VHH binders against o26223. Designs and how they scored, part 221

Target 1, 191 residues: o26223
Amino acid sequence: MKLLWTSQHIKVTVHIDGKVSKMDVLEAIKTRRSIRKYQDREVPEELIDKILDAAMCGPSAVDERPWHFIVVRNREMLEKIPEVHPYGAMVKDAPVAIIVCCDSSLEKIPGFWVQDCSIASQNILLAAHSLGLGAVWTGVYPLEDRVEGIRRLFSIPEHVIPFSVIPLGYPAENPGTRDLFDPDRIHLEKW
Key: E = the ipSAE of ESMFold2; O = the ipSAE of OpenDDE; V2 = 0.75 times the mean of E and O plus 0.25 times the DockQ between their complexes.

## First folded at step 14 (VHH)

Design G2 (framework vhh_vobarilizumab_d1; at its last look DockQ between E and O 0.08; V2 from the best seeds 0.00; counts 0 for: pae O 10.1 > 2, placed apart)
Fold by OpenDDE, look of step 14:
Structure G2 (fold): chain B 191 residues (1-191), chain A 120 residues (1-120)
Amino acid sequence: as target 1 above (191 residues)
Amino acid sequence: EVQLVESGGGLVQPGGSLRLSCAASGFTFSRYDMAWYRQAPGKGRELVARITTGGSTNYADSVKGRFTISRDNAKNTLYLQMNSLRPEDTAVYYCARDAWETYVGEFDYWGQGTLVTVSS
């Protein structure tokens, strides 16, 4: 299959009343891109609340819901994140970042928290996109240096594991969309 | 700073061959999936070939059997061997790094590109 990068415009429809139209879930999934450039524009708290609500709606192992979220708007803290997360350079340019964490004391079954926090992180990305924001998932776990760096920076207790840092903002770039469908990855009935 | 520098482009006759190279620096090359993209005049950028850290490869249908992507981790270099070149292969070819460290599964860095022109 021909794999293409298309210059498709991210359609963010804003109603006349300033409300962002709801994006279809499949559209959100297919058109979402990592955004690393942001406008000099604040993200309303209402949108962050919606994003966090979405983050908490994902499934978790045995409904353990081990996730915690740190919402970071402080400019100094945002600027410090790249010091401990070298691949998070864009965080300093974002008006807000969400740090997804796992409270290990909430685990019912060991090891599934990675999946749980991944689901939460993905929901953050999708929700952000559907609301006309750009975001990117910057991995923290399982890189020990990043985990410890974020832990120290935000005084995160030892039983809580920082998992991802997700900067958010209004997009200042449009990377287009991708067609990533690969039929070779699909196996019918058996390998 | 992450840098990708492509080389090896040029003018070639139909049916000819070229080998592109991409010199990578500023990151641990062996830890990233890599890819070649191309952009023809008036067209969008398209994935040509991808290679994983494990050496698995995938190709666009248009280049299957003609192009080969490979990597030398010791040299921090990505290659694209292009055989049986066609006029429709004319494009600027870009080396790209997978944003693996960010767990996004997207390519986050590109070189400046190298022009490949296939013409009689």
Scores: ipSAE 0.009, ipTM 0.239, lowest interface PAE 10.1, mean pLDDT 88
Fold by ESMFold2, look of step 14:
Structure G2 (fold): chain B 191 residues (1-191), chain A 120 residues (1-120)
Amino acid sequence: as target 1 above (191 residues)
Amino acid sequence: EVQLVESGGGLVQPGGSLRLSCAASGFTFSRYDMAWYRQAPGKGRELVARITTGGSTNYADSVKGRFTISRDNAKNTLYLQMNSLRPEDTAVYYCARDAWETYVGEFDYWGQGTLVTVSS
């Protein structure tokens, strides 16, 4: 936020980039935790829109943007996800989940779609966190049984690859903060 | 190979205290969140306490105010101080390396356990 004064009698504030910053990006990255317990509270459509907007802002290989998103709110469908995703048990308790998919017909550089969808998935986690929500990435690709199970459950066509399932909601737990900086992982100039 | 070895269990009367230890090896202990779980006879395993690499702690409601989790990164050791013990605290206690941020599986390493019996 930039503050401007036009005279000693008048103080004016302006928005940076047309919006008010709510959470510093470094703070968001450091404080985001996987959240697997959610309040029994609806997530407004407006927040999902903001999260998906953020998901689509990521870079992609040659700007291919191969991602598609399925928003799941139907209780019966959410309850069926654990039947085909053995580590997605918390999805049944979430008010909403986002399935990140790759449309292979949009792929320009073979194999980079994995990085592309990973970027979108992480942006979903960070955006949810910045909006006061909790989320967790539950891996689908490259586990073939999970890929096929999710594809069947949601009628996903053969050329579309389900990558991740991300349940989210208002958090009902706080896993705490971590300190993971490891200087031994940093190599100056060469290995 | 990751190894977690619990010790310090035993028989204690209600109201007593015990201190559990978990010796960790085969990984860089200071870089992992750690937890204690317990399994009472005939029941499933439940989380007792968790401590993150950042020092944040969380406790099951049933043990809050009575149990304290701590870690000594220089000694690669996790502790659980258990005070005001009750018969319902009787269980095998397991040390666990917490993999909370996993996106493909559950928590991945457990010790062999140490028995705590709170009785007469």
Scores: ipSAE 0.579, ipTM 0.783, lowest interface PAE 1.3, mean pLDDT 88
ESMFold2 (binder alone), look of step 14: mean pLDDT 81; pTM 0.822

Design G3 (framework vhh_vobarilizumab_d1; at its last look DockQ between E and O 0.41; V2 from the best seeds 0.33)
Fold by OpenDDE, look of step 14:
Structure G3 (fold): chain B 191 residues (1-191), chain A 120 residues (1-120)
Amino acid sequence: as target 1 above (191 residues)
Amino acid sequence: EVQLVESGGGLVQPGGSLRLSCAASGFTFSRYDMAWYRQAPGKGRELVARITTGGYTNYADSVKGRFTISRDNAKNTLYLQMNSLRPEDTAVYYCARDAFETYLGEFDYWGQGTLVTVSS
């Protein structure tokens, strides 16, 4: 069922000259929304490269940088992801997805890879948004069925753990704004 | 505890109108996006309409121009005005709260649903 979204112009001023207007970081953070509907439009490789560059710019525990990325454009593979990922229904409609993985052999301190891959995943979302793309974080780890499903589907080695699947595309929806600020979650000096 | 309670469902003739209500409690209603879903017999649950905290609305193509989602924050109530009802609109209608940003689903709470039957 196609939802018609009233286009509130998130003025991503895509300048005609292919130069994506730079969104400031606070704007990107505050205005980013999960996007689950995409246009029938390909995402240029240049934009994926920029997104992956951003993904690798985050901190990691003792600089272990355990992340790997699988870029998926193959339509058949995209269509198979929902079979092993119940919340991945939108992936079949995306022109591209990034699977964020952890190589456990790169861990220097056990367990921090979740934080590392989370940071990478969030940077992907923010970068995508700043570039005029829509994306959504679909959780894989720590759900065993999803982890194993993605592992099998993409022949991921046992020492590598799929963490998240992030479909990306030009947005075909506008969820609008949300109010997430909660002063009750802020404690001064003590609880 | 978060609660969503739908009401207003019933039997209506084709071309008729119904107004559904969803009474919300247990959370700050005005701070959440809300939606209506429906599930017809033998079909999956589908999004009917969504309304943001800012008042932006989205509709499924099948209901566009016929249904109107609205909210009264003072009453903690979500509405769905359904006009020009068709037999294919027959379903259980659910009120849902948006979970904002989630990687496990779109909405975090649902009502029990209210049945809408459109039949001659």
Scores: ipSAE 0.165, ipTM 0.553, lowest interface PAE 1.5, mean pLDDT 89
Fold by ESMFold2, look of step 14:
Structure G3 (fold): chain B 191 residues (1-191), chain A 120 residues (1-120)
Amino acid sequence: as target 1 above (191 residues)
Amino acid sequence: EVQLVESGGGLVQPGGSLRLSCAASGFTFSRYDMAWYRQAPGKGRELVARITTGGYTNYADSVKGRFTISRDNAKNTLYLQMNSLRPEDTAVYYCARDAFETYLGEFDYWGQGTLVTVSS
């Protein structure tokens, strides 16, 4: 039993002294969930900057760093994404979305840009989660209809390939953690 | 092979109750989010309720307070308790393995469906 002493009705304001606990990397990986419901609350630009900084920290094939990012906050544009992305309905309800793209002129080794942009996309999800945001990866590449639709909608040039659309915001749901470890997927020394 | 088999549908009077069951096999049930969908004639398939592995539930507005989704991981079974049934609840109800963490948006497995008819 915790006993709280109240000698008088004193109101106390608690401040963070500039030291904040940050989410451990393994905790972030284990607790991150796809979030498709968002609060009606703007995401500050500095959080988006931190997320994109994290996205660009990923490794890439021969350090080619082929990624570009389109930050979408315009309500009309967010509402149009579901018209060209059949499983992007939640994007219309997000305060912001990030489109991860490959600039093919930056490729140094053909065909590895998919891995590169996948790494950047996952870093976006983890960074958002660590900052108290929720996000979901909605796939674009390699589905040709989605690639064409997103390219047309955002005037993406022919040498740039839209890879994923990631809506994000403060979460309005908490799906909880999962126990997904499967020892049968682990092979020691050989298949 | 993943299999989802619904049961418990039937004819019921308005205001009545039914409990649907979905027997799951061919996968580790406790590791997957699950959902109920329904499809009335002339309408698209719509989400009714979902339940995650951690027990988080979400309902369509039209059924909130009347329907309850639950799961029994020991029996590999998903349930939908439907109370205060209305004629507009008439539909084929489908058990689905909810791909909550998908980045492609496709649900990967559906049951055959069970018919619920609410009429006088």
Scores: ipSAE 0.444, ipTM 0.719, lowest interface PAE 1.6, mean pLDDT 87
ESMFold2 (binder alone), look of step 14: mean pLDDT 82; pTM 0.837

Design G4 (framework vhh_vobarilizumab_d1; at its last look DockQ between E and O 0.12; V2 from the best seeds 0.00; counts 0 for: pae O 3.9 > 2, placed apart)
Fold by ESMFold2, look of step 14:
Structure G4 (fold): chain B 191 residues (1-191), chain A 120 residues (1-120)
Amino acid sequence: as target 1 above (191 residues)
Amino acid sequence: EVQLVESGGGLVQPGGSLRLSCAASGFTFSRYDMAWYRQAPGKGRELVARITTGGSTNYADSVKGRFTISRDNAKNTLYLQMNSLRPEDTAVYYCATDSFETYLGEFDYWGQGTLVTVSS
């Protein structure tokens, strides 16, 4: 909607930008990179809310939505994660991390929670990227020593399974773009 | 079997130039990001340069402006052009795959290395 301003009667115009997104979804998917170096800069809670909203928009097996998220900003806790999660060394340098968990009591169909939490985890990465943040998925499940270490550190009960730890922040590196399209992976009609 | 074979190392005077090559086989080279690392005597292995499958490059600050990483996917070969060499560049140089986009841990293939010595 546009209202014209005239000199005889002051009327305001509202310019509505026709764009509904600042980054095309295909661009976001193709340009997202793992980011392990972060600026010394806080991530506003509003951005974390948007990221988690996106995480929860994913489909799940029979709509079971088994995911829970632990948002970690406490410096001492972030610094402890590498002690129990060897691939999580960069977490100590991040302003915030999100732990994606499955509450197995919410499972309706056994065994699909891994797909469900993977969908949520990837949505976190894409949403962070679209908001100008960098993130990396660090694997926890199914490595039992990492699962138990994270469970112990955050007092996660036995029926809740930590799946991934995702540190994020404003990026301090640019790994560049990749070209990975491989026609040999595509099979028409049959394998 | 996967093989990475470096060549082109040697003894060179300060200020000189040297070009390293890495011949790759046993995998689809064009689908892998690649890197050069180096290890000086008594030091840990350090990243020198990386190049993505899309051609993007990154360099350690100590070599930026002097070294150029490149690749020829048709020849399955990775290169490192080293100019304005300094005694501090003396090291064994390794060609490696660069599994940067891993979520579990790094799993990379490594060459055997080629020695570069910069001395008067």
Scores: ipSAE 0.608, ipTM 0.830, lowest interface PAE 1.5, mean pLDDT 90
Fold by OpenDDE, look of step 14:
Structure G4 (fold): chain B 191 residues (1-191), chain A 120 residues (1-120)
Amino acid sequence: as target 1 above (191 residues)
Amino acid sequence: EVQLVESGGGLVQPGGSLRLSCAASGFTFSRYDMAWYRQAPGKGRELVARITTGGSTNYADSVKGRFTISRDNAKNTLYLQMNSLRPEDTAVYYCATDSFETYLGEFDYWGQGTLVTVSS
């Protein structure tokens, strides 16, 4: 039985053998939307592994790869995240969340970790989407109250900086497509 | 209905100070991040400062060290203390919810703005 998930006008075919049809990378980029409503359905560990694999495939400054990932499935912990991250209300409704963190001790060039963790976070979003899941990037850094809130909640050491919280699940909404192309943002040769 | 009403704008000399206020209504003010934006003539709207529900602040580089954003949740009021004003700070200043629509929030709400003119 092929489960067809329609999200954002994209049909994702999930095969009985657990294989998901591959989405074209440009299609994934163009059609990805923030998803904040999720089905009451667990996300298989295999999909999380694929997502995390993708998260670690992005470039980093001088290959510093400063990222760590906390995978949160505990219902109580998911429900606590909105208490310290008000704009993360949807996290309580997700079956799983990934917290992207930076280990500052791994940083080779100061300040590039933000880019590194951003790339990792975006790859999580794209991978999730390509696998028929919905996700949203909820920003933690650089907001100190949220950084500290997540830190305390998950007992994250001081040298590790929580960067983003990304809830994941099978989508229960379809926000539609966006056209964000703006030719006025393109400059040829010079500003 | 969500309403944001800015006040406190005016004409000031370079090096002077102004304090802007934004009166918020129609929503639970304390539950939303708030921000100040500005739009100079012929330029796009830009973020000036943001403040979270938890009181964390972030500033544009151009105003860092000169401007201070704050909030009084009991009064449903957002403030922007502007010190050491420069001619380049001349703009219409807008109060907004910082919704981060692409990431976190749903909608940005804006006031009508208040004009700040810095001129000798």
Scores: ipSAE 0.025, ipTM 0.475, lowest interface PAE 3.9, mean pLDDT 87
ESMFold2 (binder alone), look of step 14: mean pLDDT 82; pTM 0.831

Design G5 (framework vhh_vobarilizumab_d1; at its last look DockQ between E and O 0.71; V2 from the best seeds 0.00; counts 0 for: grease 25.3 > 24.2)
Fold by OpenDDE, look of step 14:
Structure G5 (fold): chain B 191 residues (1-191), chain A 120 residues (1-120)
Amino acid sequence: as target 1 above (191 residues)
Amino acid sequence: EVQLVESGGGLVQPGGSLRLSCAASGFTFKRYDMAWYRQAPGKGRELVARITTGGTTNYADSVKGRFTISRDNAKNTLYLQMNSLRPEDTAVYYCARDAFETYLDSFDYWGQGTLVTVSS
């Protein structure tokens, strides 16, 4: 068993069989940070598969599961994303990005797809972190210019709505830990 | 309203020291990450140091080992201790409420800044 240290000082245990141990779910939630700097290192397809598996495990309205995922590794395409996504500057430096989309034709009850895709996006972030990767949620929907920009760039059909762009890679920064618990946001029985 | 007021800037000789302070108000200081930025003449604004709510600190490579960011949550005050100052450290220094965990455009709150001039 070999311990690997990431730039975030995340202990990743690599088993002899090459499997990476996952961190505890609460640990993943509490220690996850947005990562916008990445190592010059490719992300194995196996890890992307695990992340996408996690992305599809969340609940959705009436179990609609309206989400689709575009996995982008092409360097030219990654470099073009910042042209249509002003907050996506870091995408050009990532080895891979996942674009989370909604197929509106799959909706049985309109409007809840935002929650569905949010859940999927958050699961991507958590899964990535638990696997020793860094990621960041860059918002696309509901900003019309970004939505249309991503749509055009990736030839996304009109009935499919790009929701988020999530670059991923091995972290090249360590934002540190936060203490965000706020008891003032907790109300017992009544406001 | 979120307010950040920097102080402590001034003229200092190379090799000298300054301590900047930032008085924060209008929000629960202890629950936000804080940072110092600086902008030199003719250059863009750059991150100098960050401190999380958990106390983790990060520094730009150019100031590592010379600058120390700290916070006093009881006083709602952020500090930047600057030692071994160099002419290239000359800039307006800004205190910021850090929005590192945004999924949108950066929404940092900034002070008006305090000028630090390092010159012989």
Scores: ipSAE 0.475, ipTM 0.754, lowest interface PAE 0.6, mean pLDDT 90
Fold by ESMFold2, look of step 14:
Structure G5 (fold): chain B 191 residues (1-191), chain A 120 residues (1-120)
Amino acid sequence: as target 1 above (191 residues)
Amino acid sequence: EVQLVESGGGLVQPGGSLRLSCAASGFTFKRYDMAWYRQAPGKGRELVARITTGGTTNYADSVKGRFTISRDNAKNTLYLQMNSLRPEDTAVYYCARDAFETYLDSFDYWGQGTLVTVSS
């Protein structure tokens, strides 16, 4: 099989097995790391659209899909987040952040929205990683002071619950690989 | 109970070397990322070096090329080899279990520290 040469604004990918892919899903899951340092480089809107599309592909309890997303690019707003989330200092340095929220009026089964929004949040992290971006999940819910602080800052109504704040950008650090597989956590047939 | 016990600190002249050790107990050491931090008098605690369970190392710019972090998973021990020591390396050095991948605030586990003094 012959490889095609690349040019300055053109990237040609060799067809293997009839598919074009950027990253295997198991590779993405195993290599994703929390990234808290970002390059001074904008994240194109099209990449945010792809990430949010992926976020919405997750399963949800009875298909309730309670998630909503706030995309924050405004510098002043990003710089205010640490005032209500003191452990989210890196958010002020990110070119963009995504706030994952639950609209409780969409909740069909009480309490499962937490799993639903967790799934959406993890999909954001994996999709960002697959696109060459770095991200980190900064916890909001169930910490009441953070929930209310983020709600006030972004004018989020009472029936909407901010769940997580996820800053993202092109990474300016490499935390490296980990070996976390632990056979003692696996129980066959019973505990 | 997680316990981290540092040793190997002392007085050394500029240009000298020291090797710090940290004995870990109360958790499965090989499953956790580890770090060294230091705190000079009147200053905040700062990262010196990290080592992941996968063996990746990261260093503060001020120590790159002079310090080497390593671990021995069979002995539950973290090391910091410090070469070409300078007066500005004078600090209490702390072993830490690194919670870098947390999505929430962490209660970092720290040892009591070992004093390194570099002076003529």
Scores: ipSAE 0.551, ipTM 0.781, lowest interface PAE 1.4, mean pLDDT 89
ESMFold2 (binder alone), look of step 14: mean pLDDT 84; pTM 0.843

Design G6 (framework vhh_vobarilizumab_d1; at its last fold request DockQ between E and O 0.40; V2 from the best seeds 0.61)
Fold by OpenDDE, fold request of step 18:
Structure G6 (fold): chain B 191 residues (1-191), chain A 120 residues (1-120)
Amino acid sequence: as target 1 above (191 residues)
Amino acid sequence: EVQLVESGGGLVQPGGSLRLSCAASGFTFKRYDMAWYRQAPGKGRELVARITTGGTTNYADSVKGRFTISRDNAKNTLYLQMNSLRPEDTAVYYCARDAWESYIDSFDYWGQGTLVTVSS
């Protein structure tokens, strides 16, 4: 059943001339939504490179930048991801997915790699959105079955931990805007 | 505990109207997207309408122009105004809390449903 989204026009002004209208950072943050349906359209490598560049620009513990990225375009592999990652059902329909991983051998302070990979993952989402793509964060870590499933599927070495799978593509849905500001969650000086 | 309690269902003639309500409790209602689903006899559950925290609404094609989803955050209540009802709208209607932005398995919370029967 095709849900017709009332077009509050997220004017993704896809300028025809390939120039993705650059969203400012705040706009990207505020308007980003998880996208789980994608057009039958390839994502240019240039955009993936930009996204990955953004992914690598975040802070990390001791600035170790322990993240690795697996870019998956192979249809067979994309189709296999849902078999080991149930929440990643949409991955099979995406033209590309990025698997964010951590090289644990680079970690100097235990446990912070989760934050590092989270930052990288979020940057991927924001960058994708700013470029007119849709993406969704599908959590892998810390669910052991998913971690091991992804590990096996992509032959990820033991010291590298898959953290998230992020399918990307041109959006084929519009989840609409959200208003999530909650002043009750803000405390001044003390609780 | 998340609770969703639907009401307003009943028997209505074709062309008639009903207004469904869903009383939500056990969570911060305003923070969540909400949706109505329905399940007709012998059919799967289908999305009828969704409303975001920002007020964006989406409808199934089958109900577009006839149904209106709305919410009252002050009352923690979701509504579905159903106009121009058709026999094919006969179903159990469910209120749901949406977790669209979950990056892990989303637990959809559903009410028990309210039966809407459209029959002459």
Scores: ipSAE 0.704, ipTM 0.842, lowest interface PAE 0.6, mean pLDDT 91
Fold by ESMFold2, fold request of step 18:
Structure G6 (fold): chain B 191 residues (1-191), chain A 120 residues (1-120)
Amino acid sequence: as target 1 above (191 residues)
Amino acid sequence: EVQLVESGGGLVQPGGSLRLSCAASGFTFKRYDMAWYRQAPGKGRELVARITTGGTTNYADSVKGRFTISRDNAKNTLYLQMNSLRPEDTAVYYCARDAWESYIDSFDYWGQGTLVTVSS
């Protein structure tokens, strides 16, 4: 309830401006899967806003926040992405894609932008999942042919580096659960 | 090195059955999702069935109810039981270490394949 009304006077009860997700964060991390098939259903702008808000909450090297995001809904543009991104065929079937970019003019420590944009990209995946959407990270950087192709296609300036293309939509597939915990990868005190 | 060796292919009549096997080595088999793909003559490679480390199975619509994927983690072996075979099932069948979560979209770990021919 956001609002309560009484007959004696108007009284407003407002929930705290912050939405409590019903999915636990550990559950979201463990159950998120790459989704490459989507329903024929638009993704509301409000959900994209929430996803990008989450993307920008990640840490970055010296808090440099080098990320920029291109939101692509235009069908012709989505259909052209596979021409420069050969294994991105699912992008043409997505209602929307987000291109994560680095603005190198914001970079304070050379080379850490890759970690910064990786964090933002993963946050997009988790936020989408928590909102009932499916997404997949399709790698662009450091593959030079993909970087140049995406830069050219979206008129991205030279000082901005396209990092990843993330198509998303309401999922039309379920890849299933996994058991990935591997104790042999854990080293106590030393290697 | 990762090695996947398929076996059990052959010539079979429509309506018949075959059981494919894939011997895996060079990795911790039980920690990886596994899949069967197939490639018909003149066609691209397509997913047939997948089995996750968590036990979830997925099938292409064309094989649901006829094929069963399974794994024996103690023997490092993946199986595909193929029943009610049809001529359109004719293909080379490949065992794969599933790279579903790869963000570079590569299936670099494939077997050599085993040929299944369904004809009278």
Scores: ipSAE 0.649, ipTM 0.804, lowest interface PAE 1.0, mean pLDDT 88
ESMFold2, look of step 14: ipSAE 0.638; ipTM 0.798
ESMFold2 (binder alone), look of step 14: mean pLDDT 83; pTM 0.834
OpenDDE, look of step 14: ipSAE 0.537; ipTM 0.777
ESMFold2, look of step 17: ipSAE 0.594; ipTM 0.793
ESMFold2 (binder alone), look of step 17: mean pLDDT 82; pTM 0.826
OpenDDE, look of step 17: ipSAE 0.495; ipTM 0.779
ESMFold2, fold request of step 18: ipSAE 0.572, 0.613; ipTM 0.793, 0.795
ESMFold2 (binder alone), fold request of step 18: mean pLDDT 82, 83, 82; pTM 0.829, 0.832, 0.823
OpenDDE, fold request of step 18: ipSAE 0.654, 0.669; ipTM 0.825, 0.835

